# Designs tried in a protein design chat: VHH binders against Transcription initiation factor IIB (tfb). Part 6

Target 1, 335 residues: Transcription initiation factor IIB (tfb), of Methanocaldococcus jannaschii (q58192)
Amino acid sequence: SVDYNEPIIIKENGEIKVVKIGELIDKIIENSENIRREGILEIAKCKGIEVIAFNSNYKFKFMPVSEVSRHPVSEMFEIVVEGNKKVRVTRSHSVFTIRDNEVVPIRVDELKVGDILVLAKELPNIEEDIEIDKKFSKILGYIIAEGYYDDKKIVLSYDYNEKEFINETIDYFKSLNSDITIYSKDLNIQIEVKNKKIINLLKKLRVKNKRIPSIIFKSPYEIKKSFIDGIFNGKDAKVFVSKELAEDVIFLLLQIKENATINKKSINDIEVYEVRRITNIYTNRKLEKLINSDFIFLKIKEINKVEPTSGYAYDLTVPNAENFVAGFGGFVLHN
Key: E = the ipSAE of ESMFold2; O = the ipSAE of OpenDDE; V2 = 0.75 times the mean of E and O plus 0.25 times the DockQ between their complexes.

## First folded at step 1 (VHH)

Design h10 (framework vhh_8h5u_2; at its last look DockQ between E and O 0.02; V2 from the best seeds 0.00; counts 0 for: pae E 15.5 > 2, placed apart)
Fold by ESMFold2-Fast, scan of step 1:
Structure h10 (fold): chain B 335 residues (1-335), chain A 119 residues (1-119)
Amino acid sequence: as target 1 above (335 residues)
Amino acid sequence: EVQVVESGGGLVQPGGSLRLSCAASGSIFSSNDYAMGWYRQAPGNQHERVAIITWGGSTNYPDSVKGRFTISRDNAKNTGYLQMNSLKSEDTAVYYCAARTYTFKYDYWGQGTQVTVSS
């Protein structure tokens, strides 16, 4: 079972989004007409929700969830692996390791610092025929990372050193016959854009939530790549104030076959998350038969006993797979 | 032009409760660039941070208010709140709401709202 706050990427009614597993499961249980009890477990049927799980070829795909459950807990364990990816799980839950050249489950209470865990190297890249301009995708990423909008305007703030991206943004909005005002504010250059059609599109995409819109998770590779370039503003690393947006970005990176390290930092007394893109992933084990797998193998750095976020731990059942992907960095968990 | 406006201050007895509200013109608190913080200043003292919350909901409190004060924000409504419980005479101060970027210093400050804890 996993902690309430663990991120999981789901597909529901054609939409792809990252949610907190506890929030998802509590809602399903509370809205269920028929809750089953088995010992301490509260179990509800689940319809129309898919999560990522691996198949017999060690490839990830979206697979349907048949049931969700929760049970009371008094303790939780946080497992931190290389790259500072982390997940909070109960003592009796199983993760995956390598033993005798095989990917096998192992209970959390059997784990030791230095053990190898299986995580996602890449996730399914869902590519629907979604017609989004690459330039818009990049600018949308920047709006989500650095900008805001209201009923009258979009406001974007740039460092004076970002002249190329400033000009790209101006040229894009001019090409759409937008009303553009540029001015200095505090230490930055601000671009104010008035375009009712674009503002209505941002409203439709719920951009004020400052999360990655479903349409991006379903877009072609080039559109996802362009969006990420907007988020990172052409750099390899980006500091996020929102943990939830950082989680979204990690899952999106995995869909485009990129990986990242995570560093929790304090800047001006604000807790932030630095996500750093990595081009070469160093692994402690390479198995010939797993060369084409979607897996990466990372060593455990820490195992810490922590307080559960809620009174419950959470599980879901994926028939025939008996696994799913969750956690900050995409851990493979046994169910 | 962005303004940050506090409300909800007033006079309360020791042990009482108050809820302060912070509304921003423009979309400052719906932006993930900004943390929302509450600060206070009593006469003769420097400004003291009493709570801070990131866009994603991570919070931090000094020991002087931990367990008594709770900060929250509604990103969609561009508002923030400070719930103050078990108030003490030492909590008497002008309370300021601020929007703060993670890169440098605070960008936007309200003009303050007076909280007086007295019999």
Scores: ipSAE 0.000, ipTM 0.298, lowest interface PAE 14.5, mean pLDDT 83
Fold by OpenDDE, look of step 2:
Structure h10 (fold): chain B 335 residues (1-335), chain A 119 residues (1-119)
Amino acid sequence: as target 1 above (335 residues)
Amino acid sequence: EVQVVESGGGLVQPGGSLRLSCAASGSIFSSNDYAMGWYRQAPGNQHERVAIITWGGSTNYPDSVKGRFTISRDNAKNTGYLQMNSLKSEDTAVYYCAARTYTFKYDYWGQGTQVTVSS
């Protein structure tokens, strides 16, 4: 079972989004009319939700969830692997490792530092025809990362040294005949944009501040890439104050076959997450034969006993796969 | 090179009015290629923007001068204006006119004009 806060990418009613597994399952169970109880385990049937799971060919696909469950728990284990990807799971839960050149489940209580775990190298890239162009996608990425919008205006923040990006932004909105005001404070530039059409578009796309909108997860590759470029502002690394946004970004990167490392930092007593994009495939060399799979193979750096976030552990049933992808960095977990 | 020249400053009593002018070279105020703003700096203080005409053509004012100051431009004359009404002692400063390219590449400032509000 998985901790409450573990992120999971789901497809629900045609929309792809990243959610906390605890929120998802609690909602399902609490709204269910037919809850099955097996001891301390609460089980509810689930319809209309798909998660990512690997098949016998070691390829990832969206697969339907048949049931969800939760049970009280008093302890969790946090597993940290190379690149500082991490997941919190129960003692008896299984993750995946390599033995005899095969991917096999292994219980968390059997794990040791230095063991190899299987994570996602890439995730299914769902592409639908959407009515957004590359320029907008890039700007949207930046809005999500460093901007704010409300019913009246869009506000974007830049460093004084980011003149090229500032110019690009101004050019874009000017081309749309937008009302643009620039404010300077210290070494920071703020661009305020009033454009009702764009604001309406943001609303239509259900854009939320500091989250990747669901439409992007279903957008064409070039749109996703442009969006990512906007988020990172042309850099290889970006610092996120929002853990959720960092999680979203990691999953999106995986959809475009990019990976990343994560570094948790403290800046001015604020916890932040630095996500660094990596184009190089890093894996255990001994497992190179499996590089054609959808997997990467990373060593465990740390295993820490931690307290559960909500006092519950959560699980999904994925028929015919018996696994799903979740966690900060795309862990493959046994169901 | 764009040149900006301010005029119209002077000594006024509290409650009085002044109209500042900003003459720009070329046709910078006749196009949307430039934003035009008025800034002021009092001794010991930082520059404060008191009015701006945005690239979109709208006007913006801080709360400190809102309702009292009005920025405008005459495209035919390539001149910007700042009408200042109900002047207060705290409005005493050197006032600057500035033009900024829409690409944010260049800022052009005048030499400033002194406004003194005193009884």
Scores: ipSAE 0.000, ipTM 0.204, lowest interface PAE 13.6, mean pLDDT 88
Fold by ESMFold2, look of step 2:
Structure h10 (fold): chain B 335 residues (1-335), chain A 119 residues (1-119)
Amino acid sequence: as target 1 above (335 residues)
Amino acid sequence: EVQVVESGGGLVQPGGSLRLSCAASGSIFSSNDYAMGWYRQAPGNQHERVAIITWGGSTNYPDSVKGRFTISRDNAKNTGYLQMNSLKSEDTAVYYCAARTYTFKYDYWGQGTQVTVSS
């Protein structure tokens, strides 16, 4: 079973989003009329939710969830692998390793530092025709990362020396016949934009939540790529104060066949997450099935006992697949 | 005017409780684009982070206060809270609330509120 705060990408009612597994499951159980109990385990039927799971060809797909469950726990284990990807799971929970060229489950209490775990190299890229073009998707990434809006204006903030990005923002909004005002204070440049059509679109996308909108997770590759370029301002690394936004970004990167390393650090006495992009990930395995898989194989760096976030551990059932992707970095977990 | 203001500090006995409040005001906070953190500083030391809460409600604590301190926030009021239970003498410090955008470009600190744990 998995800790409350672990991120999981889901599809629900046509929307794709990253949620905390504990929040999702608690809500389903609390709204269910038919809770089954098996000892300390609370189980509810689940309809209309898909998660990412691998099939017999080692390819990830969205697959339906049939049941969710939770149970009280007093301990969790945090597994940290190469690239500082991490997940918190119970001692008896199984993750996946490779043995005799096959992907097989292994219990957390059997793991050692240096063991190989299976993680996601890439995730399913659902591509729907959408109303968002490349230019808007890039500026949307800028706004989520660096800006805000209200009923009257959009405000984008830049360091004084980010000249190229400042000009790009101005040029974009000029092309939309927007009213643009620029303010300087200290080493900070603020670009204030008045455009009601764009503001209404930001409201519809709920950009104030500072999460990747569902429409981006469902967009064509080039739109996803432009959005990511907006988040990163054309750089290979970005610092996030929000762990949730960093988690969203990791999952989106996997959809465009990129990966990242995570560096938890302190900037100005606050803990932040530096996400550094890497591209062209290939498996270092000889067997064709593993070479062609959606998997990457990473060594365990740390295994630490930690406290559960909510006092509960969470799980879900994916019929036939018996696995799902969750955790900071895309771990494959056995259910 | 953009500001962050702490309140709720004071003198308590060991084992007691205090609840600190952090009120953020200004147009930048009405966009819900900030994380809220609590730091403390004893004389001659660097700031120590004691809690952080993201807009989405994720929390983090160092081991020194885990299980004793709880951070929460009311996004409608732009107010954060630090519930401090089972206080110890080593918790004595000036406590600062900090609000930071997701990129660290804006980093607003309160003036600090004194917490003293003694008999």
Scores: ipSAE 0.000, ipTM 0.222, lowest interface PAE 15.5, mean pLDDT 84
ESMFold2 (binder alone), look of step 2: mean pLDDT 84; pTM 0.849

Design h11 (framework vhh_8h5u_2)
Fold by ESMFold2-Fast, scan of step 1:
Formats: structure tokens, sequence, C-alpha cells
Structure h11 (fold): chain B 335 residues (1-335), chain A 121 residues (1-121)
């Protein structure tokens, strides 16, 4: 079982999004007319939701969830691997490790610092026939990461030294006959854009939530890559105030065969997440090539006892796979 | 400075044996849980994997050398080895030692300069 706050990427009613597993499961159980109780477990049938799991060929795909469950819990363990990817799990839950070039389950209570765990190297790249302008995709990423909008305008802020991206942004919105106002204060440039069509599109995509829209998770590779370039603003690393947005970004990177390291920091008493993008991960790992999989193999750095976020721990049943992907960085979890 | 250095190559007759060594410096096998492998390249060909050994000692070989080559490592000496038996003319190549590094999400392949193995009568 996993903690309430663990991120999981799901497909539901044709939409792809990242959600907290506890929020998802609590909603399903609370809306169920028939909850099965087995000891301390509350179990409900699940329909119409798919999660990422690996098949017998060690390749990831979306697979249907048949049941969800929760049980009371008093302790939780946070497993931190290389690159500071992390997941919170109960002591009896199984993760996957490598033995003799084979992926095998191992219980959390049997793990030690230095053990190798299996995580997602890449996730299914869903490419629907969606036409999105590449320049818009990049600017959308920047709006979500750094911008603001209301009914009248889009507001973007830049460092004075980001002249090339400032000019790219101005040229793009001018090409759409937007009303643009530029302000300069100290070493910061602020651009205000008035364009009713674009503002209405941002509203339709629910951009104020500061999350990656479903349409991006379903877009072609080039559109996803352009969006990520906007998030990172031409840099290899970005600091996120929103953990949920950082989680979205990690899952999107995995869809385009990229990866990242994570560093949790405190800036002015605010917890932030620095994500450092890695763009060539899959071509060089010999152990991954040995088993021809969508997996990456990372060493455990820390195992810490932590407080559960809610009164419960959570689990999913994926028939025929008996595994699923969840956690900050895409851990492969058994059952 | 992180490096690997190959040694032990040379001229040998068909059916002969050679033992290659891979000395690591600037890192330690045991501390970082590195895997290591041996690769070869004959003129006009791409690099071919001939052996891999994990930090825990698990090994893997392609069919072309299985039963003839044995990879091993000595973490205390920070050195890897390739024992080559029953050498054939087809084994003539430059042999490279490489490291797989797992501290960062991507594999940092550290390659040596290679050591020439020539199998000729």
Amino acid sequence: as target 1 above (335 residues)
Amino acid sequence: EVQVVESGGGLVQPGGSLRLSCAASGFTFSYESYAMGWYRQAPGNQHERVAIISEGGSTNYPDSVKGRFTISRDNAKNTGYLQMNSLKSEDTAVYYCARDYTEIYWSMDVWGQGTQVTVSS
C-alpha cells in the first residue's frame, strides 16, 4: 500500500492526468454502493480508470483497474533513490528489484540502503491526432510555470537577460494580433497580453490550476517537447513551488524518454522542488538493455519512517499485471 | 579524475588464452555500486558487447563468446577482468572496458582507450 499523497498518472473518460492516489480511491469508495470489508480492508469495484503497468514483455501500457482498497495505517516508509525520486509505502508492500537479470518483487521491510529498485525509464507516449502550434505549446508551458491570467490579460515575467525568449514571446503574440504592453522594473521585464481567443483557450484548459492539461499528455512528441522547453525556459533546471506541477512534469518527461533528478529545498521558509532535466537517459544504460525494458534501475539512498498523510494506506488491483506505476519519479509497485 | 585503463592485450595464436585487466581510478566499484562491461570493436564494425558484470557479481555474455570468456571483478583492488580462452581469429579487435554509473539517472559510460587483441598464426 501507498500513502495518500503519492502521485499516479491515470486515464479516465479519455483524459490523462496526474492525481493523488488517496484522493482518487477515497472518492471511489465513498461513491460505492457496495463496499466489501475483509478484516481491516475496505474494497470497492473500479470501472473506467486505467493506470500504467508493465506487461510480460517488461513494457509499460495503460491497463484497467478492477478494484481499489484502503486500510488504516499508523506507520509509513519513505524510500528515496538516486536522483532523489521518492515514494511512501507500508512495510508489507512489495517493490521490484533485479536479481540475475530478472525483475523480481521484494518487500519494503526486506529493503536496505544500497538495494536496486525498478522505476519507469519511459512511459507510453500517447499521440492523438491533435493539432497544437509548437510556439503556443512552449508559451503555454511558460504561462503555467511562471505566468498569470485573468479575464482581461495574460501576464508573463522575465529576467532582463532573457532577451531572446522575451522577443520570441512578443513576436508570437503580435502574429496573433494581440494587444501587448511591456513594463520594465529593475532587472525584470513584464509582458501583458490582451487576446480574448487565447484567454478563452486558457480557461478551457483550466490553466489557473497550474497543472499540465490532459491535451498535452495526449499530444505528439514535438508538442510535448516544446511544452517542456517552455516549462524550463531554455534551462536544464527549474524550481517549482508546486509539488503537484513538479510531479506532472516528471511524468511528462518520462513520456518523451527523458528523465530528471529532484532536489527539495527551502527558500524563505517555503518548500520548493528543483527538477533537473536529463535528455539522453535511455541510450546508455547497459542493465536496461540486458532485459530490453522500459525500466531504469536506481539505488536506494534512504529509507525513513514517516507519518502517514491520512488515516489510510491505499492500493490498486490491476488484473493480469499485478503491478502499477506511482510515486514522485515513477516507481514500479507490486500488486 | 574518473578513468578506466585496459591492459593485457597482445598477439596470440588460435586456441590460445589472454587475460585482460581494467583498472579503475577516481571512483571505487564497491562504494558506488557500479556495473562494468567489456566491449570490442574490429575495423569496419560497430562496438560489440562481450561481457557485463553487475556490482553483485551477476554476469551476461553473447552467444559468440559464451563458454569461452569469463568476466570477473575484484572490488578490493578496484579492478575488473576478462579471461579469454579458446581464442579465434574472429576475436581480433580492440577491447574496451566501460563503467555504468547509477548516481545520476543517466548512465555515465566511462570508456578506456582500449587494448588490442590479435589472434593470428
Scores: ipSAE 0.000, ipTM 0.101, lowest interface PAE 21.4, mean pLDDT 82

Design h12 (framework vhh_8h5u_2)
Fold by ESMFold2-Fast, scan of step 1:
Structure h12 (fold): chain B 335 residues (1-335), chain A 121 residues (1-121)
Amino acid sequence: as target 1 above (335 residues)
Amino acid sequence: EVQVVESGGGLVQPGGSLRLSCAASGRTFSSDTYGMGWYRQAPGNQHERVAIIRSGGSTNYPDSVKGRFTISRDNAKNTGYLQMNSLKSEDTAVYYCAAPYEVDYFGYDYWGQGTQVTVSS
């Protein structure tokens, strides 16, 4: 079972989004008319939700969840692997490892530092027929990372050294006959854009929540790539104040066959997350049987006993796969 | 403000052809990053999308017109087109050009007055 705050990418009612597993499961159980109880387990049927799981060819795809469960818990373990990807799990939960060139489950209480775990190298790149231009996608990423909008205007702030991106942004909004005001403020270039159609689009996409919109997770590769370039503002690394946005970004990178390392830092007593892109994925082991798999194999750096975030630990049942992807960095978990 | 002007509509017999044009100003079709689309509205019906060309050049059509209609753009003339072949009475509608930007997200907001296509025997 996993901790409340573990991120999981789901497909629900046509939307793709990253949610906290505990929030998802608590809502399903609390709204269920028929809860099955097995000892301390509360189990509810789940309909209309898909999660990522691997098939017999070691490829990831969205697969339907049949049941969700939770149980009271008093202890949790945080597993940190190479690249500082992490997941919080109960002692009796199984993750996946490699033994004799085969992917096999292993219980958390049998793990030790130096053991190899299976994580996602890449996730399904869902490409629906969505019309969005690359320049808008890039600017949307920047708006989510650094921007502001209200009913009257969009405000974007740039460093003076970002001349190319500043000019790209200005040219884009000018091409839409937007009312644009450019000025300097606090040693930054400020761009204010007045365009009601664009503002209404931002509202429709719920950009104010500062999460990656579902439509980006469903867009073509070029649109996803451009969006990521906007988030990173042309750099290889970006510091996120929001853990949830950093989690969204990791899952999106995996969809475009990129990966990342994570460094948690404290700046002025605020936890921040530096995500650094890896565009050419190297696996720790290139196993002939697994060379075409969607897996990466990472060594455990730390196993720490931690306090559970809520009163419960959580689990999903994916029939026919008996696994799912969750956690900060995309861990493969047995169910 | 982005302005579009639709033209090329008219009365045509079943089986005939028409080519609709969409002349744009303020935003150009010369960029590979811009998309555009054609929508229609028949009396008593809501707006229906009939063709989209995306920034990468891929096109999409509903089954009702697929194989008969072709969307294209001429970057040098800043003009989009809808070539309509094998026209049917069911194609009778006012046709609208959506601006070359985010057609799917703006719903049925169109920036031109439309061009009437009537297919009758």
Scores: ipSAE 0.000, ipTM 0.125, lowest interface PAE 21.3, mean pLDDT 81

Design j01 (framework vhh_5j56_2)
Fold by ESMFold2-Fast, scan of step 1:
Structure j01 (fold): chain B 335 residues (1-335), chain A 126 residues (1-126)
Amino acid sequence: as target 1 above (335 residues)
Amino acid sequence: QVQLVESGGGLVQPGGSLRLSCVASGFTLDSEGYYAIGWFRQAPGKEREGLSSISSSGGESTSYSDSVKGRFTISRDNAKNTVYLQMNSLKPEDTAVYYCAADYWEGSYTDEYDYWGQGTQVTVSS
């Protein structure tokens, strides 16, 4: 079982989003008329929700969840692997490792620092025809990362040296006949855009919650790539104040066959997450060549005992796979 | 004991080229293991930016940030235990202190690159 706060990417009613597993499961259980109890375990049937799992070919796809469960817990462990990807799990839960060149489950209480774990190298890239272009996608990413909007205007702030992106932004909104006002103060440029049609689109996409919209997770590769470029503002590293947005970004990167390292830092007493895009992460390249899969093989750096977030641990059943992907960085977990 | 020493910086005109060198000691580039060496830069008043990296053996892999892709090339010389950054078509915006950093994953390490060089200044001005 996993901690309440572990991120999981789901598909529900055609929408793709990253949610906290505990929030998802608590809602299903508390809204269920028929909860099955097995000892201390509470189990509810689940319909219409898919999660990412691998099949016998070691390839990931969305697969339906048949049931969800939770149980009281007093002990939790945080596993940190190379690149500082991390997941919080109970000691009796199984993850996947390599034994005799084969992917096999292993219990958390049997793990030690230096062991190899299986994580997602790439996730299914869902590509639907959508009415969003590359230029808007990039600007949308920047709005979510650094911007602000209200019912009257969109506000974007730039460093003086970002002349190419400033000009790209201005040209884009001019092409839409927007009312644009530019302010310069010291080494900062602020662009205010008044375009009711775009503001209404941002409202529809719920951009104020500062999460990646479902439409982006379902977009063509070029739209996803452009969105990511907007998030990172032309750089390979980005500091996030929102852990949830950082988690969204990691899952989106995996859909476009990119990977990242994570660094948790404190800046002016504020906890932040630096995500760094890297195509050549620290991995066991020999195992990747030997096993044809969507997997990456990363070494455990730390195993720490931590406090459970909600007093419960959570699990879900994917009957045709007996596994699922979750955690900050896309861990493969046995169910 | 891992040490990194950068060299090759200097003053160059816009459109010019420079090659930076990063000499590693305390581990060898021809060893099999989990490591990456990356190039970073930082201009005054700005955050540190990652530019390029090169990974361990078992399949050489390189990456580049969008700001330098097509202009910069990372390479290594195992005999000299050195990583290079070839910088072409330099712009005034490339002016910064350039750093070499390494991370070796044998054992328990911190939540960032474990080993950093002292930096080398690159100035692009006419």
Scores: ipSAE 0.000, ipTM 0.104, lowest interface PAE 22.6, mean pLDDT 82

Design j02 (framework vhh_5j56_2)
Fold by ESMFold2-Fast, scan of step 1:
Structure j02 (fold): chain B 335 residues (1-335), chain A 125 residues (1-125)
Amino acid sequence: as target 1 above (335 residues)
Amino acid sequence: QVQLVESGGGLVQPGGSLRLSCVASGFTFDDSTYYAIGWFRQAPGKEREGLSSISTSYGGSTSYSDSVKGRFTISRDNAKNTVYLQMNSLKPEDTAVYYCATDLEYYGSWSFDYWGQGTQVTVSS
């Protein structure tokens, strides 16, 4: 079982999004007409929700969830692997490791610092025939990472050295007959845009929550790529974002066969997460080639006993897979 | 040559009002080239702060920083080639040298490259 705040990417009624597993499961149980109780375990049937799981070929796909459960818990363990990816799990939960060149489950209470765990290298890239302007996708990423909007305007701030991105942004909004005002302070450029149609589109996409919209998770590769470029201010190696946006970004990167490292920082007394983009650089390439899978193999750096975020630990059942992907960085967990 | 000249500064008591003027020469506000004219201020020992901007294209779109929104109003008079900043409900924290600046190169430099000499505003009793 996992902690309340562990991120999981789901597909529900055609929508793809990252949610907290505890929030998802609590809602299902509290809205259920038939809750089955087995000792301290509360179980509810689940319909219409898919999560990512691997099949017998070690490849990921969305698969339906049949049941969700929760139970009271008094202790939890946070496992931190290379790249500072982390997941909080109960003592009796199983993750995956490598033994005799095979992917096998192992209980959390049998893990030691230095052991290798299985995480997602690549996630299913859902590509629907969605017509989104590639330039808008990049600008949308930037709005979500660093911009803001209200009923009357969109405000974007740039470094002067991002001249190409500044020009792309202005050309895009100019092509839409927008009112544009530009400010500068030496090396910083601020663009204010007034366009009711675009502002209404941002409202429809719920951009103020600073999360990646479902439409992006379902878009073609080029649209996802442009969106990510916007998140990373064009070509920056790193970005500082909220924990929830960092989780979204990791899952989106995995859909386009990219990855990132994570580092928790405190800036001006605010907790932020530095997401540093990496491409094709992993510490255990020989093992990756040997297994031939959608997996990456990372070494455990820390195992810490922590307090549960809520009064409960959470789990879900994926029939015929007996596994699912969750956690900050995409851990493969046994159900 | 491009030149901007500010005027209208002075000493005023808290709660008072001032109107600053910025007269532009070397270019006109009826040009089809998109560019913006803005007001900035700088207090001793502080970084320069952008306050308000007005574009010469797109019907004269305006913007304001949060620190002056609702108190300051920017406007232009194209016939006089002049931009105004009406400052109401002035506070001691508004004490600074106020500058007018413009960026005449769309797609070129996105910095305000042409600056006036500034006009001192002092809010004190």
Scores: ipSAE 0.000, ipTM 0.126, lowest interface PAE 17.0, mean pLDDT 82

Design j03 (framework vhh_5j56_2)
Fold by ESMFold2-Fast, scan of step 1:
Structure j03 (fold): chain B 335 residues (1-335), chain A 124 residues (1-124)
Amino acid sequence: as target 1 above (335 residues)
Amino acid sequence: QVQLVESGGGLVQPGGSLRLSCVASGRTFSSDYSYAIGWFRQAPGKEREGLSSISGSEGYSTSYSDSVKGRFTISRDNAKNTVYLQMNSLKPEDTAVYYCAAEFYTVSDYEDYWGQGTQVTVSS
């Protein structure tokens, strides 16, 4: 079982989003009319929710969840692998490792630093034909990462030396016949855009949540890539104050066959997350080439005993797969 | 309250170098919101002008006015909450009071803080 705060990417009613597993499961259990109790375990039927799991061909797909469960827990273990990807799991839970050239489950209490774990290298890239263009997608990413909007305007702030992106933003909104006001003070540029149609679109996409909208997770590769370019403002690394947005970004990167390292920092006594994009950094890894799957194999750097976030541990059942992807960085977990 | 204190000014001969320091107290240069930290100067009888900025919490973007580009270099030390301006190949026209400014962007507002200034005189 996993900790309350572990991120999981789900599909529900055609929408794709990243949620905290504990929040998801608590709502299902508390709203269930028929909860099965097996000792300390609370189990509820689940309908209409899909998670990512690998099939017999070692390829990831969205697969339906049949049941969710939770049980009280007093201890939890945080497993940190190369690239500082991490997951919090119970002692008796199984993750996946490689032995004798086969991907096999292994219990957390059998793990030691230096052991290899299976994580997602690539996630399913769902590509629906959607009505947003590359320029809007990039600007949407920047709005989510750095911007603000209200009923009257969109506000974007830039350093003076970001002239190329400033001009790109201005040209885009001018092409939409927007009312644009540019404020320049010293070395800083602020762009205010008045366009009711775009503001209504941002509202429809629930952009004020500062999370990646479902439509982006379902968009074509070029739209996803452009969105990511907006989030990173043309750079390879970005610091996120929101852990949830950083988690969203990691899952989106995996859909476009990119990976990232995570560096947790303390800035002004606030915990922040630097996500650094990596391309082809694992191309020379022997085990990755051996299996030819959607998997990447990373060594354990740390195993730390930690306090459970909610007092519960959580699990879900994916019939016929017996696994699912979760955690900060996309760990493959046995169910 | 936020306070910025400049140091490192003084008298230098043409062609010389100086390094200015700006130390912040009351708030760190790392923040939840986009920010820019930079240097401005005001020469005798002239308007205050921007010289250089360093921005972002992680991606360190630097910017320079044409008058100092190639001669001045901005840097920061977040552990010391300090921003530096390395000034090389100084000219008499660089004589001015140099100010440190820290600019914070919130989602709906813009807030700036200024130091008291430090005098730089380039004269033989």
Scores: ipSAE 0.000, ipTM 0.086, lowest interface PAE 25.6, mean pLDDT 82

